# VH-VL binders against UPF0246 protein Cphy_1568, part 5

Target 1, 255 residues: UPF0246 protein Cphy_1568, of Lachnoclostridium phytofermentans (a9kqm9)
Amino acid sequence: MRIIISPAKKMVENIEALPVCGEPSFIDQTNQLLTYLKSLSYEEAKEIWNCNDQLATMNFERIASMNLKTKLTPAILSYQGIQYQYMAPEVLEKDQLEYIQEHLYILSGFYGILKPLDGVTAYRLEMQAKVNLSDKKDLYEFWGSLLYNKLREETDFILNLASKEYSKCIERYVTEDVRLVTCVFGERKGEKVIEKGTYAKMARGEMVRYMAEHKISTMSEVKKFDRLDFSYDENLSNETKLVFLKGESNVRDRK

## First folded at step 7 (VH-VL; from a5 with heavy chain V52I S104T)

Design b5
Fold by ESMFold2, look of step 8:
Structure b5 (fold): chain C 255 residues (1-255), chain A 119 residues (1-119), chain B 109 residues (1-109)
Amino acid sequence: as target 1 above (255 residues)
Amino acid sequence: QMQLVQSGPEVKKPGTSVKVSCKASGFTFTRSAVQWVRQARGQRLEWIGWIIVGSGNTNYAQKFQERVTITRDMSTSTAYMELSSLRSEDTAVYYCAADLEYSTSFDYWGQGTMVTVSS
Amino acid sequence: EIVLTQSPGTLSLSPGERATLSCRASQSVSDYYLAWYQQKPGQAPRLLIYYASDRATGIPDRFSGSGSGTDFTLTISRLEPEDFAVYYCQQYGSRPPYTFGQGTKVEIK
């Protein structure tokens, strides 16, 4: 089994709680993207970053001086935000850390795909950014099937805990020999499931922690997730989608 | 990592100027932005402007454009806000705040500097 | 400029209760430019939430932010004694001035 998750916009550097243990698999493609970003005018870069002038100015300076080989931080510690807070990777036991290093991948618009302990530099480039690189119109075209092919070499079962923005780069290439199963964390509203982004991010991080603590490798084990007031709903689920409902909708069924 | 320590209280006469300092502790000062905000007694916070430390680029609220200058000294890791032509309504606590790593998440705030303008 | 209106003005609650604070913008604000701060008397504001929903470093998980467009919410799931303070929302969109709401005071009932 391999687990995919989204990155975060906020990144920090110089965290020594865990070691850097590797280089991103697609560092050559990352260098292509860096060269492209360095070639942009300020206005072009600001449009790609989709941000205010304060952030655009700061990132324009960062790109100008960026070095992909120095001052590296383990990817799992570099990304900040609520998903990573609920995952809490810095407090995992040794065998739990070994689990995530074996099973977990972080998707990235800049790096493509990352193992948790790969060394990264802070960047800003979201997967949906409209880059114009040679004959590629966006990052989805740029990455193509590379990210999926990397996963396919290692597993026939992908658990999707990433947002749609990021999981699209895997989903559109899935072949018959690989199961891709998406976890949905939401709230029942009539006959629909409504996914609230904040709670979904919390649950995705907590699911990774849950899986590391129990060394989970099967879909049936994933279905037992019951943290943060979520529980599995068999009726809304199918062979490619596991639905977890929050709150009063399932309170009578919980133990 | 980053701590912001501001200069002490100031008592000023109308028509004069004040320069408040904001000293950063930490390696990341050159990769930060500093905003300045003020708060009069019982009032909401009011944004004055920001400086991008690396480039020195600034942006000011229109209300302050003609009277404020925000600067920095990278050798001392210090940002400055100077407000000229002081009026009694400029009496407030002035804060500096900085982000880390280009996020506009202003995690670090100075302790505040009381500026009193009395006739 | 974008005006932020917070409600209620004062929220009187006991420790252990859930607090829900609202911030309404006069124009749509990207959730990437919405923050929440806590301020106690005589102290600087403390960043709680950035990007509408992400907790700042060291902020307990009882604090959560949500919302988009013109409607944003700060929730404190279980009030602790140290949570009684004034809370401000801020927008820092693509064009100055950046603005703060007028505040919501959370006080002991």
Scores: ipSAE 0.018, ipTM 0.612, lowest interface PAE 8.4, mean pLDDT 87
Fold by OpenDDE, look of step 8:
Structure b5 (fold): chain C 255 residues (1-255), chain A 119 residues (1-119), chain B 109 residues (1-109)
Amino acid sequence: as target 1 above (255 residues)
Amino acid sequence: QMQLVQSGPEVKKPGTSVKVSCKASGFTFTRSAVQWVRQARGQRLEWIGWIIVGSGNTNYAQKFQERVTITRDMSTSTAYMELSSLRSEDTAVYYCAADLEYSTSFDYWGQGTMVTVSS
Amino acid sequence: EIVLTQSPGTLSLSPGERATLSCRASQSVSDYYLAWYQQKPGQAPRLLIYYASDRATGIPDRFSGSGSGTDFTLTISRLEPEDFAVYYCQQYGSRPPYTFGQGTKVEIK
């Protein structure tokens, strides 16, 4: 089993908490992307980042001075956000850290795909960013099937805890020999399931932690997730989608 | 530990200038932005301006464009806000705040500097 | 400039109750660039929420942010005694000035 998650928008340097245990699998492509970004004018870069002048200036300066080999932070500690807060990688025990190192991957617009302890530098580049690099029109085209192939080499079962923006770079290339299962965390509203971004992020992080704590390896075990008032709903789920509903625990006991 | 330490309180006469300092420690100052905000007693927060430390680029609120200068010294990890032509209305607590790694979220705040303008 | 209007001006509640604070923008703001701060008397503002819905480090889970476009909300699920303070929203999504709302005071009933 491999688990995929989204990165966070905010990144920090933290070189002391956990050791860097490797480099990104596609560091060459990342270097290519960095070189490309460094070659751009301010206006061109601003267009790619699709931001205001102030942010463009900040990012432009960052890219200009960026070195992928120095001041590295373990990927799992570099990202900051609700998902990562609930994952709480900084307090994982040794065996739990080993679990995520083996099973967890972080998708990235800049690095493509990361292991938790890969060394990274802070960046600002979303997967949906449009770049004109070589014959590629965006980062989806740039990465192509490369990220999926990496996963395919390692597993026939991918648990998708990533947002659609990032997971689509995997979903597009899924083959019959690989089972991709997406977890949905939402609330019931009539016949619909509504996903609230904040709760989804919490649940995704908690799920990763839960899996690490219990050394989860099967879909059946994933279905037992019951934290943050979420519970598995069999009727709304199928072979490719696991639906967890918030606040439905009492209903389950009545059936 | 990451922190911003501001200079001490100032008492100024109208028409003079004040320069407040904000020293950063515990984080990479060169990869930050610093905003300055003031607050008169019992009043709302008022944005003054900000500086991108790496480039030195600044932007000021229109109200302050003619009177404020924000600078930084990367060697000492210190940001400065100078306000000239002081008026009684400029009496307020002035805060600096910094983001981390160009996140644009200002996680760190100074303790504030009281500036009193009185004749 | 973008004007942020917070409501209500004052919210009087008891410990244990739910607090809902609104921040409305005069024009659309990306959720990437909306923050909430808490300020207690005599203290500097403290970042609570960034990117509209992400909690800052050390912020309890009873605080949550939501919203998009022109309407943003800060929710305190169960008020603790230490939560009685003034709350500000700030935007920095388009052009300076990066304006603040006028604040909402959460006071004890």
Scores: ipSAE 0.492, ipTM 0.814, lowest interface PAE 1.3, mean pLDDT 93

## First folded at step 8 (VH-VL; from b5 with heavy chain N57K)

Design c1
Fold by ESMFold2, look of step 10:
Structure c1 (fold): chain C 255 residues (1-255), chain A 119 residues (1-119), chain B 109 residues (1-109)
Amino acid sequence: as target 1 above (255 residues)
Amino acid sequence: QMQLVQSGPEVKKPGTSVKVSCKASGFTFTRSAVQWVRQARGQRLEWIGWIIVGSGKTNYAQKFQERVTITRDMSTSTAYMELSSLRSEDTAVYYCAADLEYSTSFDYWGQGTMVTVSS
Amino acid sequence: EIVLTQSPGTLSLSPGERATLSCRASQSVSDYYLAWYQQKPGQAPRLLIYYASDRATGIPDRFSGSGSGTDFTLTISRLEPEDFAVYYCQQYGSRPPYTFGQGTKVEIK
C-alpha cells in the first residue's frame, strides 16, 4: 500500500535530525516550474502565491536565488504544520522510519510527489495555484497523470490522508486496477458528518504515526484506528471511504 | 538555544533618538524577517515595522513612517530599530520578533527593551 | 486598518475549566494570517497559534484555534495553573499595519 498526505504551508530548513536520502522523482518538472516563477513580475507572482506583501517579498527574493540542489532538508522534517506535529517524524524509531520511507508520499504543488527523506528547499506554491505554463491552465493540468502513474507503478492500493486540494491531483486519474480509499475524520451533527479542519489534520498525522508504529499493511488494520477519541463508523463508510467519528462509540470486535 | 537578545533599558529626553539592538542566535538570520512591536504599560501591542534580513527591505506602520528606521548587520546577526523625535507617549517596552523562514508567524521574541521618555 | 475586537474582556475561571476566547475582525482576514499569543506579567508575548489553527512549537494540545473570515476562537480545553494570563489575537494578512486585539485576561475565580 501507499499513503498520500498533504504538505504544510510552513517550512523550515537545515534540520539535521535525519539525513537526506534521495532526490525528488520529478525534479525536472520542478525546474520547469522554477523557471516559470522566475519569469513573473512581482505582482504576477504575488497573485500566484495569494499572500501578503511580507511573504510575497520574501518569496520573490528566494525564487531569484533558489538552488534546488543546496541547503536541502528531508521533506518530512521541512513541513511544520499541526498534521506534522501529530506525526512527529523526528522521534520515529528506525523501523518506523523505514516504514514511512517505503509507504508514505507527500504531495506538493512544486515537487509533485515526495518520499519522506527526499531533499527539498523551502518554497511557496499551493496545488490550486493558477499557473499558466506550456498551455496548461493550472497545476492539476501541469502534473497531469504523472503523480498517479508513479504511485500505480508501486501499488494497487492508495490510502488517501490528503486534503481535497491535494488528493484531487491523484483522484482525477485513478484507474480501475487501483483502489483509492479516503479517510474522513469528523463529528456527527444530526445525520451529517462535520469535518473540523484542525482535528482532521491532527488525525491524519496521528494515523501515519499509528500505521508506522504497527506497520499497518491492510485496510482492516486501518479501520482499527482509535486515537484522538476517533472510531471507525461502518454505516457511514464504503469501499472508497473510511469514516472516523470523534466521540462516537462503535462496537468493534477487539482481538 | 534559539535567542533574540535586546540591548538594555534607555532613559531619553523628548526630541532625542533611541536605537535598540536585537542580536539573533540559533537560526539562519539571513533567511528571516525581524519585526518590531511596542507595548505601553497596560496597553495592547502595537506593530512598528519589519525588515527582510536578506535584502534589507523594510515596511513601516504609517504612524511611524517619518520617525523610524529599521536596519540590520548580517555579519553580527543583529537588527536595529531607531526612533527619532521622541515624545512622552513613546514610553514603552520595545520588542523584536523573528519570523521562521518563509512564514509570518512571530515565533521568537526578544526579552524587551524599556524606553522611558521624560523630561 | 483592520480592528480586532476580543471578547470577553475578562474571563474568570477555575483550573480544569474550559476557556473560550473570541476575536472579531472589522473586515475579513484569511485564516492563514491570524495568530494568538499568551502574555504573562513582565514577559514577552508567546506565540500559541498561527494560521488560525496550527499550534506553535512546544504548545500543549489543550490549546486550539479555529475560525475564518471575521470570527476566530481560541479554546483552552482544561485550564492549568500556568494558563492564567492575557491572550491577544493578531492579524498579519492585509496591508500594514499588522494589528492586535485589546486582549482577554483569563484569571483565577
Scores: ipSAE 0.152, ipTM 0.676, lowest interface PAE 6.0, mean pLDDT 87
Fold by OpenDDE, look of step 10:
Structure c1 (fold): chain C 255 residues (1-255), chain A 119 residues (1-119), chain B 109 residues (1-109)
Amino acid sequence: as target 1 above (255 residues)
Amino acid sequence: QMQLVQSGPEVKKPGTSVKVSCKASGFTFTRSAVQWVRQARGQRLEWIGWIIVGSGKTNYAQKFQERVTITRDMSTSTAYMELSSLRSEDTAVYYCAADLEYSTSFDYWGQGTMVTVSS
Amino acid sequence: EIVLTQSPGTLSLSPGERATLSCRASQSVSDYYLAWYQQKPGQAPRLLIYYASDRATGIPDRFSGSGSGTDFTLTISRLEPEDFAVYYCQQYGSRPPYTFGQGTKVEIK
């Protein structure tokens, strides 16, 4: 089993917290992207980053001097956001870190796909960003099936905890020999399930932690996830989708 | 609400030029691409060209390479398609379409602009 | 350029029936960059499917896209009265021009 998650937009440098244990699988492609980014004007780069002038200036300078081999931070500790807060990688025990190193992958616009302890530099580049590189019009086209093929080489089962923007890189290339299962974290509104971004991010992070704590390896075990007031709904789920609903456990106990 | 609003219908003489506008609203225009497509009455969709708004880079179908110019004004969130040396065969409805904030697909279309070329 | 050929030219069906539309490319379309559009008379095209199999926002579940390489299919599982229209495929892969198919007209029997 391999687990895929989304990166965060905000990144920090933390060289001393945990050791870097590997290099990104597609470092050559990343270098190609870096070269491309270095060729952009300030205005072009700013549009890609979709940020204010202060952040744009900072990132522009960062890219200009970026070296993919120096001042590296473990990927899992570099990303900052709600998902990663709830994952709380900095307080994972040794065996839990080993679990995520084996099973967890982080999708990235810049790096393509990362293991938790791959060494990365801080960057700003979302998967949906438009690029004009080697006749490719965007990063989806740039990466193509490379990321999926990487996963396919390792597993026939992918648990998708990534957002749609990133999971697209994987979903469209899924072959018959691979089972892709997507977790949905939402609230019931009539006959619909509504995913709120904040709660979904929280749940995704917590799910990764839960899986690491219990060394989860089966779908049945994933279905037992019950943190943050989420509970598995069998009726809304199927072979490719696991639906977790917030606040439903109390209703079941009252019946 | 996201929308593309095109300029009104045009009636032109052969040999002249027409410039159609496409104003975007409700999304980040600078983070989009715009394609232009035309359709003669009862005919198939025909791709003209496209522009990446942020960079201003364009590509045109070979058929239009010498006659078409696609531009954009980021300050007004407007894309333009200018077609010169007009012919009667250029009579068609012209559409602009945009992808939504780097969605990579042209998921929204303008209402179309009728261009009539007649002597 | 990549030429897209749609078939059939016209598909006559009744409401409730299944519609299967084909789009064949003259060469492999890279990375599933294929879209399907619906167009009704007097209206602009509407995006149905992108990336060969992803449904656009607001598109009903009865619409589905499949295929890879040179062969792509749009399926309407159960035709509704509002589904009778012309359908176009478009490729927008690595190299322009982003050509369209000639269209398939789905008409009421």
Scores: ipSAE 0.023, ipTM 0.597, lowest interface PAE 6.7, mean pLDDT 92

## First folded at step 10 (VH-VL)

Design e6
Fold by OpenDDE, look of step 11:
Order: C-alpha cells, then structure tokens, then sequence
Structure e6 (fold): chain C 255 residues (1-255), chain A 120 residues (1-120), chain B 109 residues (1-109)
C-alpha cells in the first residue's frame, strides 16, 4: 500500500528538526524546473506562481539563489497547513515515522513526488501552474506518467488522500493492475455528500496519523477510521471510493 | 521562543519624527517580512507598510508614502518604522508583525505594540 | 486598493452560540490570500486563519474559515468566554496595500 497526499502552500525551513533521510526521486526534473524558473522575469514568474507581490518578490529572490542540496528540511515537517497540523508529524514516534516513510508519498508540483523524510527547500509551485517547459504546457504534462510509474514500481494499491488537483496526475495513468481508492470526507446534505475543504484537510491529516498509529495495511482497517466525528458509510462507498460522513454516528445511536 | 519586542512609548511634538524599533528573536530574521500596523484608540487596524528583510524592499500605503520609512538592521535583527511630520492624528499604538520563513502570506507573530502620542 | 468590509459591526451572542462573521472584498482576492485575526482589549492581534481556511498553530478547531473570491467567512462553532473580542480580516491580494477590514466586535449578550 502507498498513500498519496497533497502538499501545503505554506512551507517552513527547519534544519534542526528530524534529519533528512533521502533525496527526492526526481531531483533532476526539479533542477530542470528550477533552472527554468531562474530564467524568467519577475512578471513571468509571478504569473506562474499566481500569487501576490509579497510572495512573488520573496520567491523571485529565493529562486535566484536556491540550492536544492543545502538547508534542507524533511518534507513532512516543511509543509504547513491544517492537514499537516492534524497529521502532527513532529510528535510521531519512531515506528510511526518509519511507517509513513515506507507508505506515504507527498505529491508536489516542484518535486513531483516526495517521501516524508526527503530533504526539500521551501518553494511555491502548485501542480496547476502553467509552466511552459520542454514543449509541455503545464506541470501535468511535464511530469506525465512519471509519478504514477514511481508508485507502480512499489505497489498495486494506492490510497488517495490527495486533492483532485494533485491526484489527477496519478489517476489519469492508473492501469488495470493497480487499485486506486479515494477517500472522501464529507457531510450528508440531502441526497448529496459535500466535502468542506477545511474538514477534508483535517480528516486527511488525521487519517494519515491514524494509519501510522495502528500500522494500517488493509482496506478493512482503513474503513474503521472514526476520528473527528467521521464514520465509514458502506452504501455510499464502492471499489474505488471510501466515503466517510461527519456526524452520522449520532444518527445511528438514535435508531 | 519566537517573539518581537518593540521599543517603549513615545511622546512627540507635532512636526517632529518618531522611530520605533522591533527586535526579532527566535527565528531567522533575514528570511522574514515585517509589516507595520497602527491602531488609534478604539479604532480599526490600519496598514502602514512592510519590508522584505533580505532585500530591504518596501511598500507603503499611499497615505504614508511621503512620511514613513521602514528599514531593517540584519545584524541586530531589528526592524524600524520612522514616521515624520507627526500630527495629532498619528497618535496610536504601532505594531510590528513578522511573516516567518519567507513563504507565508500572513503575519504569524506580533510585537507588543508601541504607544506614540503626538501632542502640543 | 482592495477594500474589505466586515459585517456585522457588532455581534452580540451568548456563550455556546454559533458566530458567523463576514468579510467582503471590493474585488476578488487571488489565491485565497485572506487572513483572520483576533484582538482582545489591550493586546496585539493574533493570527487565527490564513489562506482563508487554514488554522494557525494552536487555534482551536471551533474556529473555521471559508470562502473565496470576494466573500469570506469566519465561523466560531461554539463561543467560549475567551472568544469575545474584535476580529479583523486582512487581504494579501495581488498587490499592496494589504488592507484590513474595519473589524467585527463579538460581544457577550
């Protein structure tokens, strides 16, 4: 089993944290992107980053001097956001860290795919960024099937906890011999299930923590996830989708 | 612990200048941005300007463009806000706030504030 | 310049109630560059939410941010006594100035 998650927009540098234990698998492609970004004008770069002047200025200056080999932070500790807050990687025990190091991958526009303890520098580059490099129109084309192939080499089962923006770079290349299962964390609204971004991010992080704490290896164990008032709904789920509904446990108790 | 410590209260005459300091500790100052915000008593927060510490690049609100100068000293991890041609309307608490790690869009840490009183 | 308008100006509620605060931008704020701050009397503002919906470290889960474009919302699911304060939104849109809303005061009923 391999688990895929999205990165966060905000990143921090923490060189005193856990040691870096690896190099990104596609560091050469990352270098290619870095070189490309270094060649851009401020306005061109800002357009690609799709950010405000503050971030554009900061990132433009940083890119000019960026070294992918120095001042590295473990990927799992670099990203900041609700998902990572609830994952709380900084308080994971040794065996839990080993679990995520083995099973968890972080998708990235800049690095492609990361292990939790890969050394990274802070960056801004979302997967949906419009990068014109090597006759490719965007990062989806740039990475192509490379990220999926990396996963395919290791597993025939992918648990998808990533957002659609990132998971689609994997989904579009899934072959018949690989099972990709997406977790949905939502609320029932009438006949629909609605995912609220904040709660989904919370649940995704918590799911990773849950899996690490219990060394989860089977779908049946994943279905037992019951944190943050989420519970598995068998009727809404199928072979490719696990649906967890918030607040449904109370309804069961009333029946 | 990450913190910003501002200089003490100031009492100034109209037409003079005031320079408020904001000393950073507990984080890499050179990789931060610092904004200055003021608040008159019982009033809303008012954005003054900001500085990218590494480059020294600044931007000021139009209202303060001609009177404010934001600087930094990297050797002492201190940001400064100087406001000239002071008026009674400039009486307010002035805050510095830092965006850590250079890649954030919000300001995580705030100074304790500096009261600046402009009176005849 | 992007103008942020918060509503209501004052929100009077009791502990345990749900608070919904609005921040409307005069134009679309790019990439959800919207933050919420809490300020108590005599204190500096504290960051609550960034990127419109991400909670700052140490912020209780009863605080949540949502919205996009021009309409943003801060929700306090169940007010605690310590939550009675003034709340400000700030935009970090395409360019400075990074303006604040005028604030919403959440007061005890």
Amino acid sequence: as target 1 above (255 residues)
Amino acid sequence: QMQLVQSGPEVKKPGTSVKVSCKASGFTFTRSAVQWVRQARGQRLEWIGWIIVGSGKTNYAQKFQERVTITRDMSTSTAYMELSSLRSEDTAVYYCAADLEYYSTSFDYWGQGTMVTVSS
Amino acid sequence: EIVLTQSPGTLSLSPGERATLSCRASQSVSDYYLAWYQQKPGQAPRLLIYYASDRATGIPDRFSGSGSGTDFTLTISRLEPEDFAVYYCQQYGSRPPYTFGQGTKVEIK
Scores: ipSAE 0.029, ipTM 0.649, lowest interface PAE 3.1, mean pLDDT 91
Fold by ESMFold2, look of step 11:
Structure e6 (fold): chain C 255 residues (1-255), chain A 120 residues (1-120), chain B 109 residues (1-109)
Amino acid sequence: as target 1 above (255 residues)
Amino acid sequence: QMQLVQSGPEVKKPGTSVKVSCKASGFTFTRSAVQWVRQARGQRLEWIGWIIVGSGKTNYAQKFQERVTITRDMSTSTAYMELSSLRSEDTAVYYCAADLEYYSTSFDYWGQGTMVTVSS
Amino acid sequence: EIVLTQSPGTLSLSPGERATLSCRASQSVSDYYLAWYQQKPGQAPRLLIYYASDRATGIPDRFSGSGSGTDFTLTISRLEPEDFAVYYCQQYGSRPPYTFGQGTKVEIK
């Protein structure tokens, strides 16, 4: 089994809680993207980053001095935000860290796909960015089947905990010999399941932690996830989608 | 310890200038952005401008553009905000804040504030 | 310029109660570039939430943010004594100027 998750927009550097253990698999493609980003005018870069002037100015300057080989941070510690806070990678035990290093991949518009302990530098490039490089119209076309083929070499089962923006890089290319299963975290509202983004991000991070703590490797084990008041709902689920519903929070047993 | 320490309170006459300092310690000043905001008594926070410390590039709210200058001294890890042609309505607490989290513009660290009083 | 309007102006609540604070923008705030700050008398603002829903470092679980476009919400699931303060929303997703709401005071009933 291999697990895919989204990156985060917020990144930090110089974290020493865990060692860097590896180089991104597609560093050559990352070098191409870096060269492309360095060639952009400020206005072009800001449009691609889709951000405010303060952030664009800072990132434009940081790209000029970026070095892909020095001052690296383990990917799993570099990404910040609510999903990564609930995963809490800095407090995983050694065997739990070994689990995520074997099973977890982080998707990235800049690096393609990352193992948790790959060394990264902070960057800004979302997967939906409209780059025009090497006759490719966007990053989805630029990465093509490379990311999926990497996963296919290692597994016939992919658990998707990534957002749609990122998982499309895999979903577009999945073949019949690989099962891709998406976890959905939501609340029941009438006949529908409503995802609240904040709780979904919390649950995705918590699912990774849950899986590392129990060394989960099968669908039946994933279905037992019960943290943050979520529980598996068989009726709303199918062969490619596992639905977890948030129960009635903060109520005592009503007998 | 990461911190921003601002200069002490100022009492100024109308028509003069004030220069508030904001000294950074415990983090890499040259890779940060510093912004300035103010808050008059009982009013909302008001953004003045920012400086990208590495390049020195600035951006000011139009309201202040003719009167404000934001600078920095990288050797002392200090940012400065100077407001000229002071008026009584410029009486406020002035804060510096730094964006230390890469690729975000949220203000993680704040100075303690500098009270500037403009009175006759 | 994007105007942020917070409601209510004042919430009078007791410790243990749930607080819900609203922030409405005069036009859409792109890519969830909305932050929430807490400010106590005589102190600098403290960042609680960035990107509309992500907690800042060291902010406890009882604080959560949600919303997009023009409507944003800060929720404090169970008020603690230290949570009685003024709360401000800020937008930073457009070109400057960055703007703040007028504040919601959460006070002890």
Scores: ipSAE 0.134, ipTM 0.668, lowest interface PAE 6.4, mean pLDDT 87

